# Designs tried in a protein design chat: VHH binders against q96fz2. Part 89

Target 1, 269 residues: q96fz2
Amino acid sequence: CGRTSCHLPRDVLTRACAYQDRRGQQRLPEWRDPDKYCPSYNKSPQSNSPVLLSRLHFEKDADSSERIIAPMRWGLVPSWFKESDPSKLQFNTTNCRSDTVMEKRSFKVPLGKGRRCVVLADGFYEWQRCQGTNQRQPYFIYFPQIKTEKSGSIGAADSPENWEKVWDNWRLLTMAGIFDCWEPPEGGDVLYSYTIITVDSCKGLSDIHHRMPAILDGEEAVSKWLDFGEVSTQEALKLIHPTENITFHAVSSVVNNSRNNTPECLAPV

## First folded at step 5 (VHH)

Design w26 (framework vhh_etentamig_d1)
Fold by OpenDDE, second read of step 6:
Structure w26 (fold): chain B 269 residues (1-269), chain A 124 residues (1-124)
Amino acid sequence: as target 1 above (269 residues)
Amino acid sequence: EVQLLESGGGLVQPGGSLRLSCAASGFTFSSYAMSWVRQAPGKGPEWVSDISGSGGYTYYADSVKGRFTISRDNSKNTLYLQMNSLRAEDTAVYYCAKDQGEYSYGYEDYFDYRGQGTLVTVSS
């Protein structure tokens, strides 16, 4: 996964992340560094994206089922990195393969510390190689959305009003991630950064791309992944597998350029 | 500093073969997908082929499928392109490109780095 969409306003995004803690209390995640949240239809590595993580990472003796939402840098910078510039990393940290997660120190160490997060997105993009042409067709891939009686297919939102309603009730894609904390050698703010865990594609996506993000489908999966206080690394890793519970549609080539940040990026063609 | 150095280009007759090489340095070579792109005179860049970091996945443009083979030797930090049954339309500068991730999307704007290129001329 090299491109995502996360364009919802902060308040809408927060509401979409409503959850129940272990006591059954309805909650909204608390924001850390909300000013670093930059909505975009076209998110690339090195940009900031919102992730969910356990409150226990920030507060001693906190309820580990409570969630925090925080923008983090896409591309994990390991805590042991000694250069002053994260861009000097010479290995890929945009994604972490599920089958080798325990083989790479950059991912194994933070995972062992319980640094699991859920990366939030409207969806992600992949490009299919077209037979007979040198062109690649981009697709927007996301959770199936509940059709409200009045809301036609995402493509049938003929009115701005209908489009707003679609996004107000949008089910966010929840991807499994690992994050780490890096302290710059020269001082300054601690950098929080993440990698997205990837798996082999499900059958439904196999014609588009051979790999996909590890998607956490449902509140139970999300809660278990986040709750490093109660759920061991071994148990958490059982949640990492392909899912067929996704849908997709073809989009325009507008998304090809990472600088394009418009609704046309995810609009069906 | 990331460096990509292409070699192996030259003049060849139609139906001939060439093998291009790209020597990579300044990054963990096996961690990144690599691509070949070409640019013919007066035309825009064209994606030719890519290979995943591990070498497990290879893809080809339809125009070169069955004729070209991409490969890599991670122990030597080298990318290869075996070109067989060359045609006049294959005439171009061929560039080695480093992708940003394990897999390539095949778009020029997605590449981190590109070499200076090597010229391939197919002419009778």
Scores: ipSAE 0.013, ipTM 0.322, lowest interface PAE 8.3, mean pLDDT 89
Fold by ESMFold2-Fast, scan of step 5:
Structure w26 (fold): chain B 269 residues (1-269), chain A 124 residues (1-124)
Amino acid sequence: as target 1 above (269 residues)
Amino acid sequence: EVQLLESGGGLVQPGGSLRLSCAASGFTFSSYAMSWVRQAPGKGPEWVSDISGSGGYTYYADSVKGRFTISRDNSKNTLYLQMNSLRAEDTAVYYCAKDQGEYSYGYEDYFDYRGQGTLVTVSS
């Protein structure tokens, strides 16, 4: 996974993340650095994306089932990185393979500290390779959405008015991530950065791409992944597997250029 | 530690041929797709060709299709690019790249590591 859409305005995104804590109380996640959130139909590595994480990471004695939402840099910078410029990291940390997560120091160390997060997106993009050609067909991949008479569908969204109906009660894609905290050696603000865990593609996606993000399907899976105070690393890793509960449609090549940030990026062709 | 070492570049006349090699170490070579990417003077990187880990699937840029052939020898941990019918426009530094396979767009975005490169100059 190397390209997503996360375009909802901050208030709509916050409401889409409504949840129940351990006591069954309805809550909205509390924002950290909300001004760093930049909605986009076309997010690439090194950009900031919103993630959910446990409040216990920030407050001693906080209830570990309570959630914070924070923008983090896509591309994990390990806490041990000693250079002054994170862009000079020689390793690509956009994704973390599930089969090597306990072998790679960059991922094993933060995972051992409970630094699990849930990466939020409208959906993600992949490009289908065809044998013997350099052309690729992009696809937008997302959770199946509940059909209502009021919400419409992406295929029917032919105007700005209709787009609002499509996104009403959109179910956000929830991907398993690992984050770390890096302190610049010359001082400055702590950098929070994340990686998306990847698994083998499910049968339904295998013709598009052979790998997919580890999707946490439903609130039970999301809660267990986030709750590092009660759920061990071993138990949490049982949640990391392919899922068939996804859908997709072909999109235009407009999405290829990450600087293009319009609804055309995810519109069906 | 992953290491990639390109070789085989040089000066060649238009219509000539060259074979580039990339010696790989530090990872299970047969498990990863490999790519060739080139960068001409004053231009951005251009993807040239891909080969799957098994060698069963190959892909080419339209500009080189029919002239270039990508191959690999997994017993020697070596990637090759056979370049025939070379043109002045093929002048570039050629880079060997390891593909993690984790995402499917942009060859520069696939790369976990890229080698030091080998210069190919096509002129008369």
Scores: ipSAE 0.071, ipTM 0.486, lowest interface PAE 4.3, mean pLDDT 86

Design w27 (framework vhh_etentamig_d1)
Fold by OpenDDE, second read of step 6:
Structure w27 (fold): chain B 269 residues (1-269), chain A 124 residues (1-124)
Amino acid sequence: as target 1 above (269 residues)
Amino acid sequence: EVQLLESGGGLVQPGGSLRLSCAASGFTFSSYAMSWVRQAPGKGPEWVSGISGSGGSRYYADSVKGRFTISRDNSKNTLYLQMNSLRAEDTAVYYCAKDEGEYSWGYEDYFDYRGQGTLVTVSS
């Protein structure tokens, strides 16, 4: 996964992340560094995206089922990195392969510390190679959305009002991530950054791309992944597998340019 | 250990040409697709071009199509980028990037490794 969409306003995004804690109480995640949240239809590595993580990472003796939402840098910067510029990393940390997660120190160490997060997105983009051409067709991939009688398919929103309604009730894609904390050698703020865990693609997506993000489907999967206080690394890793519970549609080449940040990026063609 | 070493960058006038090279080591070079990516000052990384492990398939970003040519010599473990008709907007650090497989390259950033980069400056 190298491109995502996360464009919802902060308040809408927060509401979409409503959850029940261990006690069954309805909650909204508390924001950390909300000013770093930058909505975009076209998110690339090195940009900030919102992730969910356990409150226990920030507060001693906190209920580990409580969630925090925080913008983090996409592309994990390991805590041991000694250069002053994260861009000097020689290996790609945009993604972590599920089959080698325990072989790579940069991912194994933070994972062992319980630094699991859920990366939030409207969906993600992948490019299909077109047979016989050097062209690649981009697709927007996301959770199936509940068809309300009034809310046509993303493509059927004939009115601005209907479009707003679609996004107000949008089910966010929840991807499994690992994050780390890096202290710059020259001082300054601690950098929180994440990698997205990837798996082999499901059958439905296999014609588009051979890999997909590890999607956590449902509140139970999300809760278990986040709750490093109660759920071991070994148990958490059992949640990492392909899912068929996705849908997709072709989009325009507008998304090819990472600078383009418009609704046209995810609009069906 | 995987190593990628870019070379060939420099200062060139608009309309000029440069040829970049990337020396690869530490892996079976012909088994992996390779890409060029660039990053201009103050901008995010941009995929430029990709080539399959065998060299049979070549792909380009729209911004460089018709001007740039990617190639490889698997016997020398070397990746190349011929850049013609250079423009000011082509100014960037250019990186050689190793892909996960023979065909897993593209606009997505699915690269295992990248080099230190070589600076290309296009200025009058």
Scores: ipSAE 0.006, ipTM 0.286, lowest interface PAE 9.7, mean pLDDT 88
Fold by ESMFold2-Fast, scan of step 5:
Structure w27 (fold): chain B 269 residues (1-269), chain A 124 residues (1-124)
Amino acid sequence: as target 1 above (269 residues)
Amino acid sequence: EVQLLESGGGLVQPGGSLRLSCAASGFTFSSYAMSWVRQAPGKGPEWVSGISGSGGSRYYADSVKGRFTISRDNSKNTLYLQMNSLRAEDTAVYYCAKDEGEYSWGYEDYFDYRGQGTLVTVSS
């Protein structure tokens, strides 16, 4: 996974993240650095994307089931990185393989510190290799959605006009991430950056791409992944596996250029 | 299980060229980004170049930009580094490294899956 859409306005995104804490209280995640959130239909590595993480990462003695939402840099910069310029690590840690995550220092160390996050997106893009050509067919991949006017789910067969109407009730894709905190050696603000954990693709996606992000399907999985105060690394890693609860449709080549940021990037073709 | 075998190093004059190869086995080669890392005498490792699993994205350290070209042949499980306009400062043991993921180039983590290396000496 190397491209996502996360275009919802901040208030719509916040409401889409409504949750219950351990005591059953309804809550919205509290923003950290909301001014750094930049909605886009076409997010690439190095850009900031919103993630959910436990409040306990920021406040001593906080309830670990309470959530913060914060923009973080896509492309994990390890805490042990000793150079002054994090741009030297651009695209170095965009994804993290589930099968070797405990073998790699860049990921094992932050996991040991409980630095788990949930990466939010409308969906993600993958490029299917077309036989006999150098061109690839892009697809937009996302959770099944409920139509605003009907009880049925939205899909590839729906008109482009229906896509404009569904965003108010869009179910965000929730991907398992690992983040780290890097302190510039010459001073300045702590940099928060993340990687997306990847797994083998499910049967439904195998013709498009052989890998997929580790998707946390439902609030129980999301809660357990985030709650590093109560859920150990070993228990949390049991949540990392392929899922079949995913849908997709082909999109135009407009998405290929990451500078294109319009609804055409995810519109069905 | 994971095996990386570098070849193609040797003695070359300043301004010369060499092509390095790395034969990979024991893993699904096309699923991982690959890197070249070098270590000059008396110095720590330096990341040189990286290529995504598909070959669609390539990245270079500023010190080699415009002179080196990384490529891969996924049908042969082989990684290449074409080195042109070689300088005395390029003298090093060059290692093939398997990354953590499709786009990862964590330079401190090449430790686990580095090959044996191939020596490149640029001298006149």
Scores: ipSAE 0.000, ipTM 0.179, lowest interface PAE 13.2, mean pLDDT 83

Design w28 (framework vhh_etentamig_d1)
Fold by ESMFold2-Fast, scan of step 5:
Structure w28 (fold): chain B 269 residues (1-269), chain A 124 residues (1-124)
Amino acid sequence: as target 1 above (269 residues)
Amino acid sequence: EVQLLESGGGLVQPGGSLRLSCAASGFTFSSYAMSWVRQAPGKGPEWVSGISGSGGTTYYADSVKGRFTISRDNSKNTLYLQMNSLRAEDTAVYYCAKDDGEFSYGWEDYFDYRGQGTLVTVSS
């Protein structure tokens, strides 16, 4: 997983993340550094994307079931990294394979500290490889959406001005992530950065790509992954597996260029 | 642990040829796909070519197809790039990269694991 869409305006994104804490109270996640959130139809590694994480990471004695939403850099910079410039890291931490997460120091250490997060997106993109050709077919991959009179409808002739209504009740994709905190050796703000855990693709996606992000399907899975105060590393890792509860459609090559940031990136061809 | 050491870069005339090598250590070389990625002065990284772990499948960027040939010798843990009919536009630092198979597109902007690179300059 190396490309996502996360285009919702901040207020819409926040409402889409409404949740219930351990005591049954309805809540919206509280923002940290909201000014760093940049909506886009075409998010690449090294950009900032919104993640959910437990309030307990920031406040001693906070209820570990309460959630913060924060933009973090996509591409985990380990806390032990000694150079002054994170862009000089010589290995890619965009993804963390589930089969090697406990063997690699970069991921094992933050995971042992409970640094689990849920990465938010409208969906993600993968390119289907065609043997013997350089042409690749991009697909937008996302949770099945409930079709209503107001949401995206089959054969709907929506005006351009009403296109935004398709997103009013969009179910955001929730991917399992690990984050870390890096303190620059020369001083400056702490950098929060994350990686997306990956698994073997499910049967439904196997013809598009052989890997997929570890998707947390539903509020119970999301809550258990985030709640590092009550759920151990061993128990949380049981949530990491392929899911078949996913859908997709082919999109145009406009998405190939990460600088293109328009609704055409998501539109079915 | 993982180490990739590129060599073979240098100055060459347009139309000339050059062969790059990458010595790999610290992992089971034959189990991983390998790639060459280049970065021209003032530009972002560009994926050039890829080869499967067995060497049975190769892929090329359109800009180098028909001119460059990627190959590997698994007995020597070495990756090669044979570059023919070189153009001024091929001037770049060339990086050897280990591929964990996570990216379906655009990973050339984000090196999986790469060495220090070797400079290729094509100039008259």
Scores: ipSAE 0.301, ipTM 0.648, lowest interface PAE 2.1, mean pLDDT 87

Design w29 (framework vhh_etentamig_d1)
Fold by OpenDDE, second read of step 6:
Structure w29 (fold): chain B 269 residues (1-269), chain A 124 residues (1-124)
Amino acid sequence: as target 1 above (269 residues)
Amino acid sequence: EVQLLESGGGLVQPGGSLRLSCAASGFTFSSYAMSWVRQAPGKGPEWVSGISGSGGYTYYADSVKGRFTISRDNSKNTLYLQMNSLRAEDTAVYYCAKDEGEYTYGLEDYFDYRGQGTLVTVSS
């Protein structure tokens, strides 16, 4: 996964992340560094995206079932990195393969610290290689959305009003991630950054791409992944597998340019 | 050098109780999760229980939930396993293991170090 969409306004995003804590109380995640949230239809590595993480990471003795929402840098910067510029990392940390997660120090160490997160997105993009051509067809991949009688397919939202309704009730894609905290050698603010765990693609997506993000489908999966106080790494890793509960549609080449940030990026062609 | 020394193993009847101890040295004990792993004759290792560095969180395999209790005393650099309602299938060598982080992975083969083990035999 090298491109995502996360364009919802902050308030809408927050509401979409409503959850029940361990006590069954309905809650909204509290924001950390809300000013770092930059909505975009076209999120690339090194950009900031919102993730969910346990409150226990910030507050000692907190209920580990409580959630915080925070923008983090896409591309994990390991805590042990000694260079002043994270861009000098010589290895790609955009993704972490599920089968080798325990072999890589950059991912193993933060896991040992319970640093599991849920990466939020409208969906993600993948490019299909066309046989016989060097052309790649991009697809937008996301959770199936509840068809409200009036709201046709994302493509059928003929009116701006209908489009707004679609996004107000949008089910966010929830991807399993690992995050780390990096302190710059020269001082400054601690950098929070994340990697997305990837798995082999499901059958439905296999024709588009052979790998997919590890998607956490449902509140239970999300809760277990986040709750590092109650759920061991071994138990959490059982949640990491392909899912068939996805849908997709072809989009225009507009998304190919990471500078393009318009609704056209995810619109069906 | 990291050292882990288990004690408290022995022969016990089904339904009985036993308490294991592990004395740790050579590292900052409170900074690392600790686990118990067991290996029965002719079987592979099995993760049993883990406890976070601070002791605030405990983890158990399904096979021992409700019967075993893991604890630690960071002031004494000691790990404990209280085993109640012991069964024949609990017969194994029990190893104290140092996790690599503050929280346990809960994996039987993923430790920095483990002790020499103590034998627990549950037999009528």
Scores: ipSAE 0.167, ipTM 0.620, lowest interface PAE 1.7, mean pLDDT 91
Fold by ESMFold2-Fast, scan of step 5:
Structure w29 (fold): chain B 269 residues (1-269), chain A 124 residues (1-124)
Amino acid sequence: as target 1 above (269 residues)
Amino acid sequence: EVQLLESGGGLVQPGGSLRLSCAASGFTFSSYAMSWVRQAPGKGPEWVSGISGSGGYTYYADSVKGRFTISRDNSKNTLYLQMNSLRAEDTAVYYCAKDEGEYTYGLEDYFDYRGQGTLVTVSS
């Protein structure tokens, strides 16, 4: 299973997702079920995380380039799942391998329906093997950030005050996801759930972990992944590849327990 | 090349216990979910248990829930199955399988990744 941080207050998160639609109009994504958004420094599978998806999924005749932001369950429950309890799912759909995504029914079917989403996070965590011990060193992995006072990204050596200030202008990690809609067979609310597509790690991350999420680097990649009304599945899948535009720093073992939800989880050590 | 080597099978009395091991090589073990699949004499293959790459999530077939425990040691590239309260119906060849963390249409889909298996016989 994976682990992410997504701790920004809703207003800060919404502004961080400002975008341009197909006509060049500046927009903020519109929220669905905003009360289900729970900021956390330590998001695990089965928790809800915010994702971006096309408005066209909810509104007939909507402009497919317009975006909705909605909390979805991490761990895709396929639309064809027949049990009444999603926790009885016998397979782990936290991540979806890019090399087999079109071979697996759980992912191929929602992809065919255009159910692509962008999973939002401050960054994600990975655990590096430590030599001479069975303990692992956790790392927080995120896009390079621009420092307020000078050109360049914020680093592990920066003071805690500098880290606190960068959240106002933090560049969110944007990961390629697939979602599905599951209707309980015995009635109840529709469950929206997602998986994160994974690829081989880039050279920069190979010493930490051999896999990484498929990161959509920049607004062009994000818009093409989301716009299922204009961009085919085949064209969208060309966006799925490793990226080197990533940075990281070591964090304390506090993050190991998914119940710990404090700034210490992502603070440099 | 993916290699999986199962061990730990044998003859055991009903109510007894066995611990199976699977040594994995040829891939990044911690990046993949792993499963145990068994095939009883005269029957098709049956999925028994699964575990996520990190070990944080485990899954069990109803027939073994409460009796079997799946675990892994990523530092040793080894998958385990602790089998307690064994029954005659548990008699089977047990296979270790590399899983990509999602449902397969049939258990025969695991055969490309399984090793030679280890025989468990529960004598009446």
Scores: ipSAE 0.000, ipTM 0.148, lowest interface PAE 14.6, mean pLDDT 83

Design w3 (framework vhh_etentamig_d1)
Fold by ESMFold2-Fast, scan of step 5:
Structure w3 (fold): chain B 269 residues (1-269), chain A 124 residues (1-124)
Amino acid sequence: as target 1 above (269 residues)
Amino acid sequence: EVQLLESGGGLVQPGGSLRLSCAASGFTFSSYAMSWVRQAPGKGPEWVSGISGSGGSTYYADSVKGRFTISRDNSKNTLYLQMNSLRAEDTAVYYCAKDQSEYSYGYEDYFDYRGQGTLVTVSS
């Protein structure tokens, strides 16, 4: 997974993340650094994306089931990194393989500290390699969306002109991530950065790509992944597996250039 | 520090063969897909071939399919491109490129690192 869409305005995104804490109280996640959230149809590594994480990471006595939403840099910078410029990190931490996560120090250490997060997106993009050609077909991949009303209309919601109406109640893709905190040697703000855990692709996606992000399907999985105060690393890792509850459609080659940031990037073609 | 060092280029006659090598260091080689990208004089970069981290999947541009073979030796951290039946149109600087993930084959702008290249000239 190396490209996502996360274009919802901050208010809409926040409401889409409504949840219940351990006491059953309805809540919205509390923002950290909301001014750093930049909506985009075409997010690449090194840009910021919103993630959910436990409030206990920021407040010593907080209920570990309460959630913060914060923008974090895509591409985990380990806490031990000694250079001044994170872009000088000499290995790619955009994704973390589930089968080697406990063997890699860059991921094992933050995971041991409970630094689990849920990466939010409208969906993600993958490029299908077509045998016999040099061209690749991009696809937008996302959760199946709930139909808002009983209708005799056929295919109306799938047309480009009606696509924007689905965003009002869009179910965000929730991907399992690991984050870390890096303090610049010269001082300055602490950098929060994340990686997306990857697994083997499910049968439905195998013709597009051989790997997929570890998707947390539903509030129970999301809650257990985030709650590092009550759920051990071993138990949380049981949530990391391929998911069949996913859908996709082909999109225009406009998305290929990461500088293109328009609704055409994810519109059906 | 990620380093990619290409070798094996040179002058060859049409119909000849060359084997390119790329020595990789500074990252877990087997965890990433690798590609060969070429740039002919006066033209933009062209993706030539890609191979998954395990070596189980290979992909080729139509222009080289059946003539070129990509392979890797993960025990030696080395990527190879066997080029057979070379044509004048294959004249280019060939670059070894590290992909962002073990299975993704992107266009040039998806690669994290690209080596300094090795020149292949096909002429009589």
Scores: ipSAE 0.000, ipTM 0.189, lowest interface PAE 13.1, mean pLDDT 83

Design w30 (framework vhh_etentamig_d1)
Fold by ESMFold2-Fast, scan of step 5:
Structure w30 (fold): chain B 269 residues (1-269), chain A 124 residues (1-124)
Amino acid sequence: as target 1 above (269 residues)
Amino acid sequence: EVQLLESGGGLVQPGGSLRLSCAASGFTFDDYAMSWVRQAPGKGPEWVSGISGSGGSTYYADSVKGRFTISRDNSKNTLYLQMNSLRAEDTAVYYCAKDEGEYSYGYEDYFDYRGQGTLVTVSS
């Protein structure tokens, strides 16, 4: 997973993240640095994307089931990184393989500190290789969406004007992530950055790509992954596996260029 | 099936040069960032260099910066590593690694899609 869409305006995104804390109280996640959130149909590594994380990471005595939403850099910069410029990081930490996460220092150290997050997206993009040609077919991959009479659903037969309505009540994709905090050695603001954990593709996606993000399907999985105050690393890692509850459709090659940021990027062809 | 075949290694004296090649097949080569990873005797794998799918961006480990140059020829599905001013500590098996996704330049996990490797020995 190396490209996502996360285009909802901040207020719509916040409402889409409504949740219940451990006491059963309904809440909206509290924002940190909301002005750093940049909606886009075509998000690439090194850009900022919104993630959910436990409030306990920021407040010593907070209820660990309460959630913060914060923009973080895609591409984990380890806390131990000693150079002044994060772009000089030797390794690409855009994704973290589930099978080696406990062996890689860049990931096991923040994971040991409970630095688990849920990466939010409308969906992600993947490129299917076509036998006998030099071209790839991009696909937009996302949770199955509930159909309403008002919003409808995204389909190949739908007109472009109907796409604006499908985002009402859109179910965001929730991917398991690990984040870390890096303090520039010469001073400056702490950098929060994340990686998306990856697993083998489910049967439904295997013809498109052999890998997929670790998707947390439903509020129980999301809450257990975030709640580092009550759920150990060992227990949380049991949530990391392929998911079949996913759908997709082919999209235009417009998405290939990460500078293109229009609804055409995810529109069915 | 993704296949990577490294070549160009050999015995060279300190201060010498070698050019490594990696022939790629089984995937659309210019859609993927590629990396060189090395493993010295008794040590774990170490990322050396990476290059974007288009070849427009290149990245290097501090230990090789200024001495090694990564490049690719997408018309030939081939990745290269030009190694100059070689040192004894550059002795290792060098592996070609496929990175998924656009604008990536390397991964810590190099087990998938690694080729057979090519041995570089720097010794007098």
Scores: ipSAE 0.011, ipTM 0.229, lowest interface PAE 9.5, mean pLDDT 83

